# Designs tried in a protein design chat: VH-VL binders against q9umr5. Part 370

Target 1, 268 residues: q9umr5
Amino acid sequence: SYKPVIVVHGLFDSSYSFRHLLEYINETHPGTVVTVLDLFDGRESLRPLWEQVQGFREAVVPIMAKAPQGVHLICYSQGGLVCRALLSVMDDHNVDSFISLSSPQMGQYGDTDYLKWLFPTSMRSNLYRICYSPWGQEFSICNYWHDPHHDDLYLNASSFLALINGERDHPNATVWRKNFLRVGHLVLIGGPDDGVITPWQSSFFGFYDANETVLEMEEQLVYLRDSFGLKTLLARGAIVRCPMAGISHTAWHSNRTLYETCIEPWLS
Short names: E, the ipSAE of ESMFold2; O, the ipSAE of OpenDDE; V2, 0.75 times the mean of E and O plus 0.25 times the DockQ between their complexes.

## First folded at step 16 (VH-VL)

Design pm38 (framework fv_nofazinlimab; at its last look DockQ between E and O 0.88; V2 from the best seeds 0.88)
Fold by OpenDDE, look of step 16:
Formats: C-alpha cells, sequence, structure tokens
Structure pm38 (fold): chain C 268 residues (1-268), chain A 122 residues (1-122), chain B 112 residues (1-112)
C-alpha cells in the first residue's frame, strides 16, 4: 500500500485549492490516504507561523502514528516553511518525502502582481520597518520576510525563518537539525515563472545577496555551515531539485505535468 | 501633523454591537499599526488588538473570545473596531492609536485618538 | 500573558519633589533583536494617554527632561526629578515584547 500523504496549504489558501492534486494522486496511486489539512485558511494564514506549526503538529501527529511505515508531506508556498519548521521541532516524525512545492524556503523579498493587492501602498523596500518589530512578527508574512539590505535586522528580529535556518544562534539549533535530518528526501519544486516567490530561487534555498544578486543554495551560509542540515542532506543524496518553467504560483498544485515529473515519483 | 479622529459616543443595550471608527490624517496609513485600547471608568488600559492595514487582518487579544473585529479601509484611512455581544462591563472609553517610524524602527502609540465613550446599559 | 506590576498604585507627591514609579514584568522583556520594548504612558485627567518613554529610556519629543526611564530585563522605573502641577495623572507601563501586549495597573500621581 501507498504511504499516506499530508498536504499543507499556503497563504490565503484552503484545502479546496488541492482538489486537482487529490485527483492526480487518486488516479496514479489509488488507495492513497490523502489528508489536506484544513487549518489556518484564508486570513487565518496570516497568524504567526509558530502558532501554525503548533496547530499543524497537532493534526499530523495522529496521522503519523497510524502510519508506522512513514508519510509523505506536500507543502505548498508558505506551507513549505511551516512543514520545514514542523520537521525541525518534531523529534519523532516519520516523513519519507518532504515535498516543498514552490515555497519561499529562504524567505521572501519583493513581490509581483500577486502580492500587490496586499502591499499596494507600501514599497517592499520599506517593509523591514514594520516586519522587523514585535508588531510585525505577529504576522506570518513578516516571519519569513528576508530583506537583503537589512540583514542585521533580519537576523535579530526574524522570529521564525532566521531560527529554523539556524542563522541566529539558539538553544534548539542542534536538536532541530537532528530532527530535520530524519527526513528521507527533500524535494524542492519551483520555477522562474512563479511570479510570487521572490526570488523564485528561494524555493531552492537560493537568495539575494546585499546587491540583490541571486546566490545558489551551495553559496548560502546556511548550507556552508550546515546550520540545519542542507549540506548533510545533499551529501547523502537526499535533496531533489525539480525546477519547472511555465508554471505560475497558483498552478503548482494543479498542473498534471508538474505532478508527474516532480511529485508522483516520490509518492511510491 | 498626524491626527486621529474617532467617532462619537455610543449608548448600546446588552447583546448589541458597536462599531467605532478612527480616521487618520496627516500621514500615510497602510504601513502603520492602528491599535485599539479601552479603559473602563476608573480603571486601567486594556489592549484589544491592532491592525496593520497592508496586511488586511488584525491581531486580537484572545481575552475577548472573538467578539472584537478590527478592520481598516485604506481608501479612507479609517480603522474600525467592532465589539459584539456587548455587556455592561464593556462600558469604557475606547481609544485608537497609531504607531510611527523613527531612525531605529517602528514604535507604537505615537498618536492617540480622542477616545470614544461606549456605554452599555439596559 | 506577561503580567506588568506597577508600584505604587497611588503616589501623592509634594510639588517640586521627585517621584519614582516601578514596573515589573513577569518575564524578561528583551526581544530577539536585543531591544526591550517597555513603554511609559501618561494620562492626564480627562485626556487621552500620551507616550512618554519608549524602549525603557528614550523620551518622546516634547517630553520634559525631568522625566527619565531606566531598567532592564524585568525591572523598570520611571522617574520625575521635580514634580509639577501638570504631571498630575495616571502613569502606565506597557510591554510590547510578547503578544498580547499588556499594561500595568497604572499609578495615580497626585499633589499633596
Amino acid sequence: as target 1 above (268 residues)
Amino acid sequence: QVQLVQSGAEVKKPGSSVKVSCKASGGTFSDYAISWVRQAPGQGLEYLGYIIPIFGTARYNEKFKGRVTITADKSTSTAYMELSSLRSEDTAVYYCARGGYDSTGYEPFDYWGQGTMVTVSS
Amino acid sequence: DVVMTQSPLSLPVTLGQPASISCRSSQSLVYSDGNTYLYWFQQRPGQSPRRLIYKVSNRDSGVPDRFSGSGSGTDFTLKISRVEAEDVGVYYCMQGTKWPFTFGQGTKLEIK
């Protein structure tokens, strides 16, 4: 039998968005128990990510307990960060494949038309002012806002991304790394035509330097220092990178070709 | 000069709802947090919640069990606080306050509204 | 929730004399960025609150230098070097480090 699949949605999203994905899984892997977690939907997805991690943890624990052979995680957009954090704090998870579906794994800076409605009157370059404060960090968006021009503020004020990345020292860094390394495979999915994740390489742990030049995963300090296990995972062949062009952000979970190429191989 | 002007006093019956407005002028609106604080007669200050308009949602003090709804209209630079299922203990002056930015970052409560008295009585 | 405890709750002061208000938090108010988001507010009779001090010791514009804030971690103090008649009112401390942000009970300053 196939291992259960747990799906975590993204910002302003809900379980309904994954109806096509469910169809694809059911068709290609009949009998698979797929659970799309219906938590923190819509505007509630703006709640602090640690709060979300706790909520999702409560939901996945019983699922994992019933699946001694392991489970697969498909985590979309913001959900990918939630899942990574989840795997970091859980010392007993049994995740075989963690599929990060167009997630800002290395953070977000800037926005395209998709987020303009959210930030219509504010320059993205100025969001650090509110985001890197206690008031801003109560919102999920700020929890992974990564301003390359204000790295010190990010490192010190980010209450989520900087911590799960191990970019800021904290007492749980070693344990979180150990926990995260329990994952069988880390499948990173994203692409240049996403239009939301900025830069799109963030889905592959790439990100801007101070000059807004995109550096690859292997050039990132988190990799070089193996702060949360990326280098270790890569070394043991546990990281899969699946870039795909021609897919917009809202289509990653509903594209058949993408599913067959990047997701399906890891559900068996 | 930034000013916050709140709506007028309200008299409500128990079980009803009240919606207080806070109009900001003299500066930008979207990227400043608008906080709502209330003060019962002769009592201290209590934080209800706050909204950052660009995010389109508010952070609430869970003490109010979902009775408080804070919204913002960016087009009119107006924030709203609605309190439902009113009780006599909700009788208070309700304040809105806006944060500000300085060279060191964001700071809350730079400016205050004049307050809105809400009386809940049978 | 972080509990903010002020003392005293009532503070009668003679004009020209100094005043001191204590504020203690149930846990450290140091944020991850190293800042301590402790604020002091003044509320004169019949008026809206006014911020006096931000981040423990920074005076807002227009606040007389006779007001000063100090402290660290969980223990904070607001001092008025020479109390004036216009200083009558209630003073509140507030923490902005951990949600929900919370106020102290308030200290009522009166002239003897």
Scores: ipSAE 0.922, ipTM 0.964, lowest interface PAE 0.5, mean pLDDT 95
Fold by ESMFold2, look of step 16:
Structure pm38 (fold): chain C 268 residues (1-268), chain A 122 residues (1-122), chain B 112 residues (1-112)
Amino acid sequence: as target 1 above (268 residues)
Amino acid sequence: QVQLVQSGAEVKKPGSSVKVSCKASGGTFSDYAISWVRQAPGQGLEYLGYIIPIFGTARYNEKFKGRVTITADKSTSTAYMELSSLRSEDTAVYYCARGGYDSTGYEPFDYWGQGTMVTVSS
Amino acid sequence: DVVMTQSPLSLPVTLGQPASISCRSSQSLVYSDGNTYLYWFQQRPGQSPRRLIYKVSNRDSGVPDRFSGSGSGTDFTLKISRVEAEDVGVYYCMQGTKWPFTFGQGTKLEIK
């Protein structure tokens, strides 16, 4: 029998978006209990990420309790940040595979083709002004907005990303790192043709420096300082990188080749 | 010059709803917080909630949960506040306000509308 | 919710004399970025409120220098060094550190 799978959706998303992923799992792993959490869908996905973390935590506790052998998480887009925070705040989680499906793990800084529809005029150079205020931090996109040209503001004002990355001192940093390190595998999925996650390397813990040059995970301070456990996980062989070209942001959960290559092997 | 112009006074029956508009002119709209505040006769200010129009959704004060809806139309630079299931205690002047930016960052309530009197009478 | 308490609620003042309004919060208003999100508003009779002071002590453009704000943490003060007839109205403090953002009860300034 297969471990239960919990699916967490992204920004402006809902449980319906994962119907094809559910079909793939049923075909390759018949009998697997898959729960797509129906919380914070549509516009509710803009609520503060800590509110979303609390709500998803309440939903996953009974699922994990019924599965003492462990569970898997598949977390899409913004949902990957929710899941990473869950792994940090839950001292009793039993997650084996954490599958991060094109998630902005180091943040977002982009007027990409998909986000230009959301922001029809270019706002990326200006968004830091409201995002790095208490008014902006009440919205999820500001919780992981990461303007490389205003990193001091990011470090001081971020209520979510700078904390779960261990970029700003806080009293829970040691406990959160310990909890996160209990995960069996961290599976990072994304690719250059995503069109939304900016830079797309954020899905692999890469991000811009001040010149908008992408530094990979191993060049990031959070890795070098091992602030929340990335260096430790890599040394254990627990980080799996699965990049795939040719997939747009809305297609990660509906591409069979992606599923078979990057997801299926981890659904023990 | 930024200016916020609200819709006119309303007289409503208990149990009905009211929708107040707030049109911004003379500046950008989409990346500011547009707040709604009310003031009952002879009383202080209450914060209902706010919207940042570029995100298309609002934060609400829990005191008004389920009865207040705040929206914005970026193409017309207009914010709206709708209050449903009206009671006599909802009789108040309703204000919209927009924030601004300066050298210290984002600042709320930089500009205020003229206010809209809503009277709820049986 | 953060409770904002103003004192006094009614403040009769002689023209040309100083006035002082206290505002106290139920918890610290210092945000993670080091800023203190405390604001003062003036509402003259028959008018919309107007922001006077932002982030404790910063005077808005067009606000006379006789208005000053001070304080830290949980205890804040608005001072008017010499009250003029145009200063009649209600003064509100507001915190913007923790949602829901909240106003004090108001202080009605009157000329004796």
Scores: ipSAE 0.829, ipTM 0.916, lowest interface PAE 0.8, mean pLDDT 91
ESMFold2 (binder alone), look of step 16: mean pLDDT 90; pTM 0.925

Design pm39 (framework fv_nofazinlimab; at its last look DockQ between E and O 0.77; V2 from the best seeds 0.83)
Fold by ESMFold2, look of step 16:
Structure pm39 (fold): chain C 268 residues (1-268), chain A 122 residues (1-122), chain B 112 residues (1-112)
Amino acid sequence: as target 1 above (268 residues)
Amino acid sequence: QVQLVQSGAEVKKPGSSVKVSCKASGGTFSDYVISWVRQAPGQGLEYLGYIIPIFGTARYNEKFKGRVTITADKSTSTAYMELSSLRSEDTAVYYCARGSYDSTGYEPFDYWGQGTMVTVSS
Amino acid sequence: DVVMTQSPLSLPVTLGQPASISCRSSQSLVYSDGNTYLYWFQQRPGQSPRRLIYKVSNRDSGVPDRFSGSGSGTDFTLKISRVEAEDVGVYYCMQGTKWPFTFGQGTKLEIK
């Protein structure tokens, strides 16, 4: 009856984190087959994002094959970047709703004091020095690190984000755009109190200019050039923006109001 | 100025493990990338993996997956390489080396440790 | 993996004469940022390796100007314009463009 749901987790994360989301889906959409992919858990989530895309692709192929009516993706944090790349590289995907749950879609430029065990020293102004090198690009954080004060290095050295955003020329750009545009809906979820995604508007394809002033999605070159299909999707009525205040980064998949408002309507 | 001092030579039996330390001094350890490279007697250099200490995890050569663990302790400015399930083929000098990003950009392997001979004999 | 092939593997040279070491990669070493991550190291007998050249042609501090690196794409060369006794040892090239980063087999430079 309901389309199957595939869940992709974030950085330093695992499938267990989604137990409340599973409960909400079971209550509102009984009989829905939900698969939370148990890949790249914990420290394995720091593997290069293209390796993660490869592994997740192999896991989703049989699920999609068994569901000719389509599937939904719920992709959290770093997982939203994995999912967007999946939609670009798979010419045979059948995804109806792509639900991006507080994901750094335009990149990340920040750290957080309460995650000091991961980043015990403030480093956002210096991380570009390692991230924009072949050594740094072997780690997922660097694959979407976006330093607005070194945008030239980002554009040239990013092995992942600059490519899937179409910010750097590459031979697959046209095919990836075509594949991504096969999605039924793009549901963007995030909010100002997230505390990790920086700027939080990255979850809505917004990002800093060189002065750290946030430019919204429609002001971004990737939107204006329609480099991977955002302008086309918006014109088609396929982009849903669902901002919600008062939710911290670890609480997006365990907040019932968020689920009912932003997720439930798209799990047809 | 910058120094990398490794722990001493070790003789091990097959099936055991070895943990080599690499103590850094004379710079800012949180700006380092610490690489581990080995050299079997009469052979060339082989890259085992590297760690970026602020990420707290390492990237490993697939050749050694499952047997090598690379860690770093920022409070003591020390990196470690542990090789488990030792075989006679693991007899080699094990080097640590650094690169730094405490200046403009990153360059690898500007300072090397003295090497640690690990001998595995049955 | 990117295979790095050095030639010759053994290089006997008369003192004061030039020496040339070739390094070839199985694929281009040009990264997306336009840099070529090719490095040269020297290992003197009984010592740890020492970096000589970074990114193809840039000499490290304290490396004599008789050492020079050149090349592009897949073909690279280390030259010593006039070999001195202190130059004996093994020379390695390394690529840092694609993980796992790999070394050539080494070229043993000897005084004949």
Scores: ipSAE 0.795, ipTM 0.908, lowest interface PAE 1.1, mean pLDDT 91
Fold by OpenDDE, look of step 16:
Structure pm39 (fold): chain C 268 residues (1-268), chain A 122 residues (1-122), chain B 112 residues (1-112)
Amino acid sequence: as target 1 above (268 residues)
Amino acid sequence: QVQLVQSGAEVKKPGSSVKVSCKASGGTFSDYVISWVRQAPGQGLEYLGYIIPIFGTARYNEKFKGRVTITADKSTSTAYMELSSLRSEDTAVYYCARGSYDSTGYEPFDYWGQGTMVTVSS
Amino acid sequence: DVVMTQSPLSLPVTLGQPASISCRSSQSLVYSDGNTYLYWFQQRPGQSPRRLIYKVSNRDSGVPDRFSGSGSGTDFTLKISRVEAEDVGVYYCMQGTKWPFTFGQGTKLEIK
């Protein structure tokens, strides 16, 4: 039998968005128990990510317990960060494949069309002021806002991304790394035509430097320092990168070709 | 000059709802934190919650168990605080306050409304 | 929740004399960025609260220099070097480090 699949949605999203994905899984892997976690939907997805991590943890623990052979995680957009954190704090997870579906794994810094209503251009340049404060950090968006022009503020004020990345020293860094490394495979999915994740390479742990030049994963300090295990995972062949062009952000979970190419191979 | 003007005094029955408005003028609206604080007669200040209008969602003090709803209308630069299932202990002056940016970052409560008295009585 | 405890709750002061208000938090107010988000507010009779001090020791614009804030970690103090008649009111400390943000009970300053 196929291992259970757990799906975590993204910002302003719900379980309904994954109806096509469910269809694809059922068609290609009949009998697979797929659970789309319907937590923190809509505006509730703006709640602090650590709160979300706790909520999702409570939901996945029973599922994992019933699947001793392991489970697969499909985590979309913001959900990918939630899942990464989840795997970092859980010392007993049994995740075989962690599929990060167009997630801002290295953070967000952009004013794409999708987010323009939320972040006008002028706000993007100034969002650090509110996001890197206690008031801002109570919102999920700020928890992974990564302003390359204010790296010091990010490193010091980010209450989520900087921590799970191990970019800021904290007492749980070693344990979190150990926990995360329990994952069988890390499948990174994203693409240049996403239109939301900015830069799109963030889905592959790439990100801007101070000049807004995109550096790849292997150039990032988190990789070089192996702060949460990326270098180790890569070395043991556990990281899969699946870039795909021509897919908008809201289509990653509903594209058949993407599913067959980047998701299906890891649901065995 | 930034000003916060709140709606007038309200008298409500227990079990009903009240919605207080806070109109901001003299600056941008969306980029600031609007906080709501109340003060019962002769008592101290209590933080109800706050909203950052650009995010469209508020952060609530869970002490109120979902009775508080804070919203913002960017088009009118007005924030709202609605309190449902009113009780006599909800009798208080309700304040809105706005933050500001300085050279070091964001600071809340730089400007205050004049307060709105809400009386809950049978 | 972080509990903010002020002392004294009542503070009668003679005009021209100094005043001191203590505020203690149940846990450290140092945020991850190294800042301490401790605030002091003044509320004169019949008026809205007014922010006096932000981040422990920074005076707001228009606040007389006779007001000063100090402290660290869990212990904070607001001092008035020479109390004036206009200083009558209730003073509150507030922490903005951990949600929900919380106020002290307030200290009522009166003239003897």
Scores: ipSAE 0.921, ipTM 0.966, lowest interface PAE 0.5, mean pLDDT 95
ESMFold2 (binder alone), look of step 16: mean pLDDT 91; pTM 0.929

Design pm4 (framework fv_nofazinlimab; at its last look DockQ between E and O 0.87; V2 from the best seeds 0.88)
Fold by OpenDDE, look of step 16:
Structure pm4 (fold): chain C 268 residues (1-268), chain A 122 residues (1-122), chain B 112 residues (1-112)
Amino acid sequence: as target 1 above (268 residues)
Amino acid sequence: QVQLVQSGAEVKKPGSSVKVSCKASGGTFSDYAISWVRQAPGQGLEYLGYIIPIFNTARYNEKFKGRVTITADKSTSTAYMELSSLRSEDTAVYYCARGSYDSTGYEPFDYWGQGTMVTVSS
Amino acid sequence: DVVMTQSPLSLPVTLGQPASISCRSSQSLVYSDGNTYLYWFQQRPGQSPRRLIYKVSNRDSGVPDRFSGSGSGTDFTLKISRVEAEDVGVYYCMQGTKWPFTFGQGTKLEIK
């Protein structure tokens, strides 16, 4: 039988968004038990990511316990960060494939059309002001806001991304790295036509430098220092990069070609 | 000069709801946290929650168990605090407050409204 | 929740004399950025509260220099070097480090 699949949604999202993905999985892997976690839907997805991590942890623990052979995680957008954190804090997870579906793994710095209603006044350059404060860090968006022009503030004030990245020293860094490295495969999915994840390379652990030049994963300090295990995972062949063009952010979970090419191979 | 002007005093029956408004003037509205604090007669200050209008989402003190709803209308630079299932213990002056930015970052509670007295009585 | 404990709760002071208010938190108020988000507020009779001090020791504009804040970690102090009649009111400390943000009980300053 196929390993269970757990799906975690993104910002302002819900389980309903994954109806096509469920159909694809059912068609290609009949009998697969797929659980789309219906937690922190809609505006509740703006709650602090650590709170979300705890909630999702409570939901996945029973599923993992019933699947001694392991499970697969499909985590979309913001959900990808939640899942990465989940795998970092869980010392006993049994995740075979962690599929990061267009997730801002290295953070977000942009005000795309998708987020214009949230940031109507080109707040990209000024969002650091509120985000890197206790008041701002109570919202998920701020938890992975990564302003390349205010790196010091990010490193010091980010209560989530900087920590799970191991960019800021903390007492759990070693343990979190160990836990995360339990994953069988890390499947990174994203693409240049996403339109939301900014830069889109963030889905592959690429990100802006101080001049807003995009650097790839292997140029990032988190990789070079192996702060949470990326270098180790890559070395053992556990990282899969699956870029795809022509897919908008809201279509990653509903594109058949994308599913067959980037997701399906890892659901065995 | 930034000013916060709140709606007038309210008298409510137990079980009803009250909605207090806080209109901001003299500055931008969207990227500042609007906090709501109340003070029962002769008592201290209690933090209800706050909203950052650009996120259009509020953070609530769980003590109120979902009875508080904080919203913001960016078009009118007005924040609202609604308290439902009113009890006599909810009798208090309700304050809105706004933060500001300085060279060191965001600082809350730089400006205060004049307060709104809400009386809950049978 | 972080509990903020002020002492004393009542503070009778003679005009011209100094005053000191203590505020203790149940846990450290040092945030990840190294700042300590401890605030002091003054509420005069019949008025809205006003912020006096932010981040432990920074005095707001318009606040007389006779007011000073100090402390670290879990212990903080507001001092008034020479109490004036206009200083009558209730003073509150507040922590903004951990949600939910919480106030102290308040200290009522009165003139003897």
Scores: ipSAE 0.924, ipTM 0.966, lowest interface PAE 0.5, mean pLDDT 95
Fold by ESMFold2, look of step 16:
Structure pm4 (fold): chain C 268 residues (1-268), chain A 122 residues (1-122), chain B 112 residues (1-112)
Amino acid sequence: as target 1 above (268 residues)
Amino acid sequence: QVQLVQSGAEVKKPGSSVKVSCKASGGTFSDYAISWVRQAPGQGLEYLGYIIPIFNTARYNEKFKGRVTITADKSTSTAYMELSSLRSEDTAVYYCARGSYDSTGYEPFDYWGQGTMVTVSS
Amino acid sequence: DVVMTQSPLSLPVTLGQPASISCRSSQSLVYSDGNTYLYWFQQRPGQSPRRLIYKVSNRDSGVPDRFSGSGSGTDFTLKISRVEAEDVGVYYCMQGTKWPFTFGQGTKLEIK
């Protein structure tokens, strides 16, 4: 039988967005228990990410308890950051596959087509001014906003991403790394035609340097220092990279070829 | 020059709702925190919540959760605060305020509206 | 919630004399970025509040240099070196380090 699957949605999203993904799982893995967590929908997805992590933690505990053989996570967009934090803070998680579906794992820096209606008058170069303040950090977008031209402000003011990446020192770093490393596989999915995640390589732990040149995962300090276990996981053969071109941000969970290629093999 | 102009005084019955507007002029609106604060007669200041209009979502003080709604209309540079299920202790002057940016970052409460008296009486 | 406690609550002062207002927080106001988000406001009778001091010690433009702010951690002070008639009103401190952001209860300054 198949392990239960837990789905965590993204920004301005809800459980309905995953109806096609649910159909694919039912067709290929009949009898699989799939739970799409119906929390922090719509505007509530802008609540501080630590509040979201706490709420999702409370929701996943009973599901994991009823599945001692383990569970899988499919986490979309902003939801992939929530899930990565869950893997760090939960001493007792039993996640086998963590499937990160076009998530801004190294942060976001862009006026994207999908988010343009959030930023109709402000360019990406100005958002750091409010994001790196206590007023801005009360919103999820600012929790993972990563301005490569103000990296010093990011490192000091980020209340979420700089902590879960181990980029700012904190007393839980060793425990969080230990917990994260208990995952069976980390499956990274994304692509150049996403149109929202900026740079799109953030879905693979790539990100801009100060010249907006993308450095790959293996060139990042968080990888080189193994600050939260990424180098260890890669060396263990536990990281799966599944890039796919031609898929827009809202289409990742409704593309059958993507499902069959990048998701299905990991739903044991 | 930046100016915040609020809607006029209101007299309300218990159990009803009030919606106060705050129109910004003479400056930009969308990427600042627009805060709502109230002051009961002879009392101090109390923070209700704030909105950053570019995110089009507000953060609320839990004390008022479920009764306060803060919104913004970027096209008219106007923020709104609605308080429902009014009680006599909600009688207060309601202020909006906007922050500003300086060389060291974001600073709150640089500009204040003139205040809107809301009286709740049976 | 961070509790902000002002002292005194009532402050009668003779014209031309100094005044001092204390503000204490229930926890440190130092944010992860090294800044201390402590603010002072003045509310003259019948008027909206006005920001005087931001981030502990920085005077806003147009605020007379007789106003100064100081302090660190949990203990902060607003000083007026020479009280003028126009200084009558209520003074509030506010913290902006931890949501919900909170005000002190106010200090009413009066000329005796």
Scores: ipSAE 0.839, ipTM 0.926, lowest interface PAE 0.8, mean pLDDT 91
ESMFold2 (binder alone), look of step 16: mean pLDDT 91; pTM 0.934

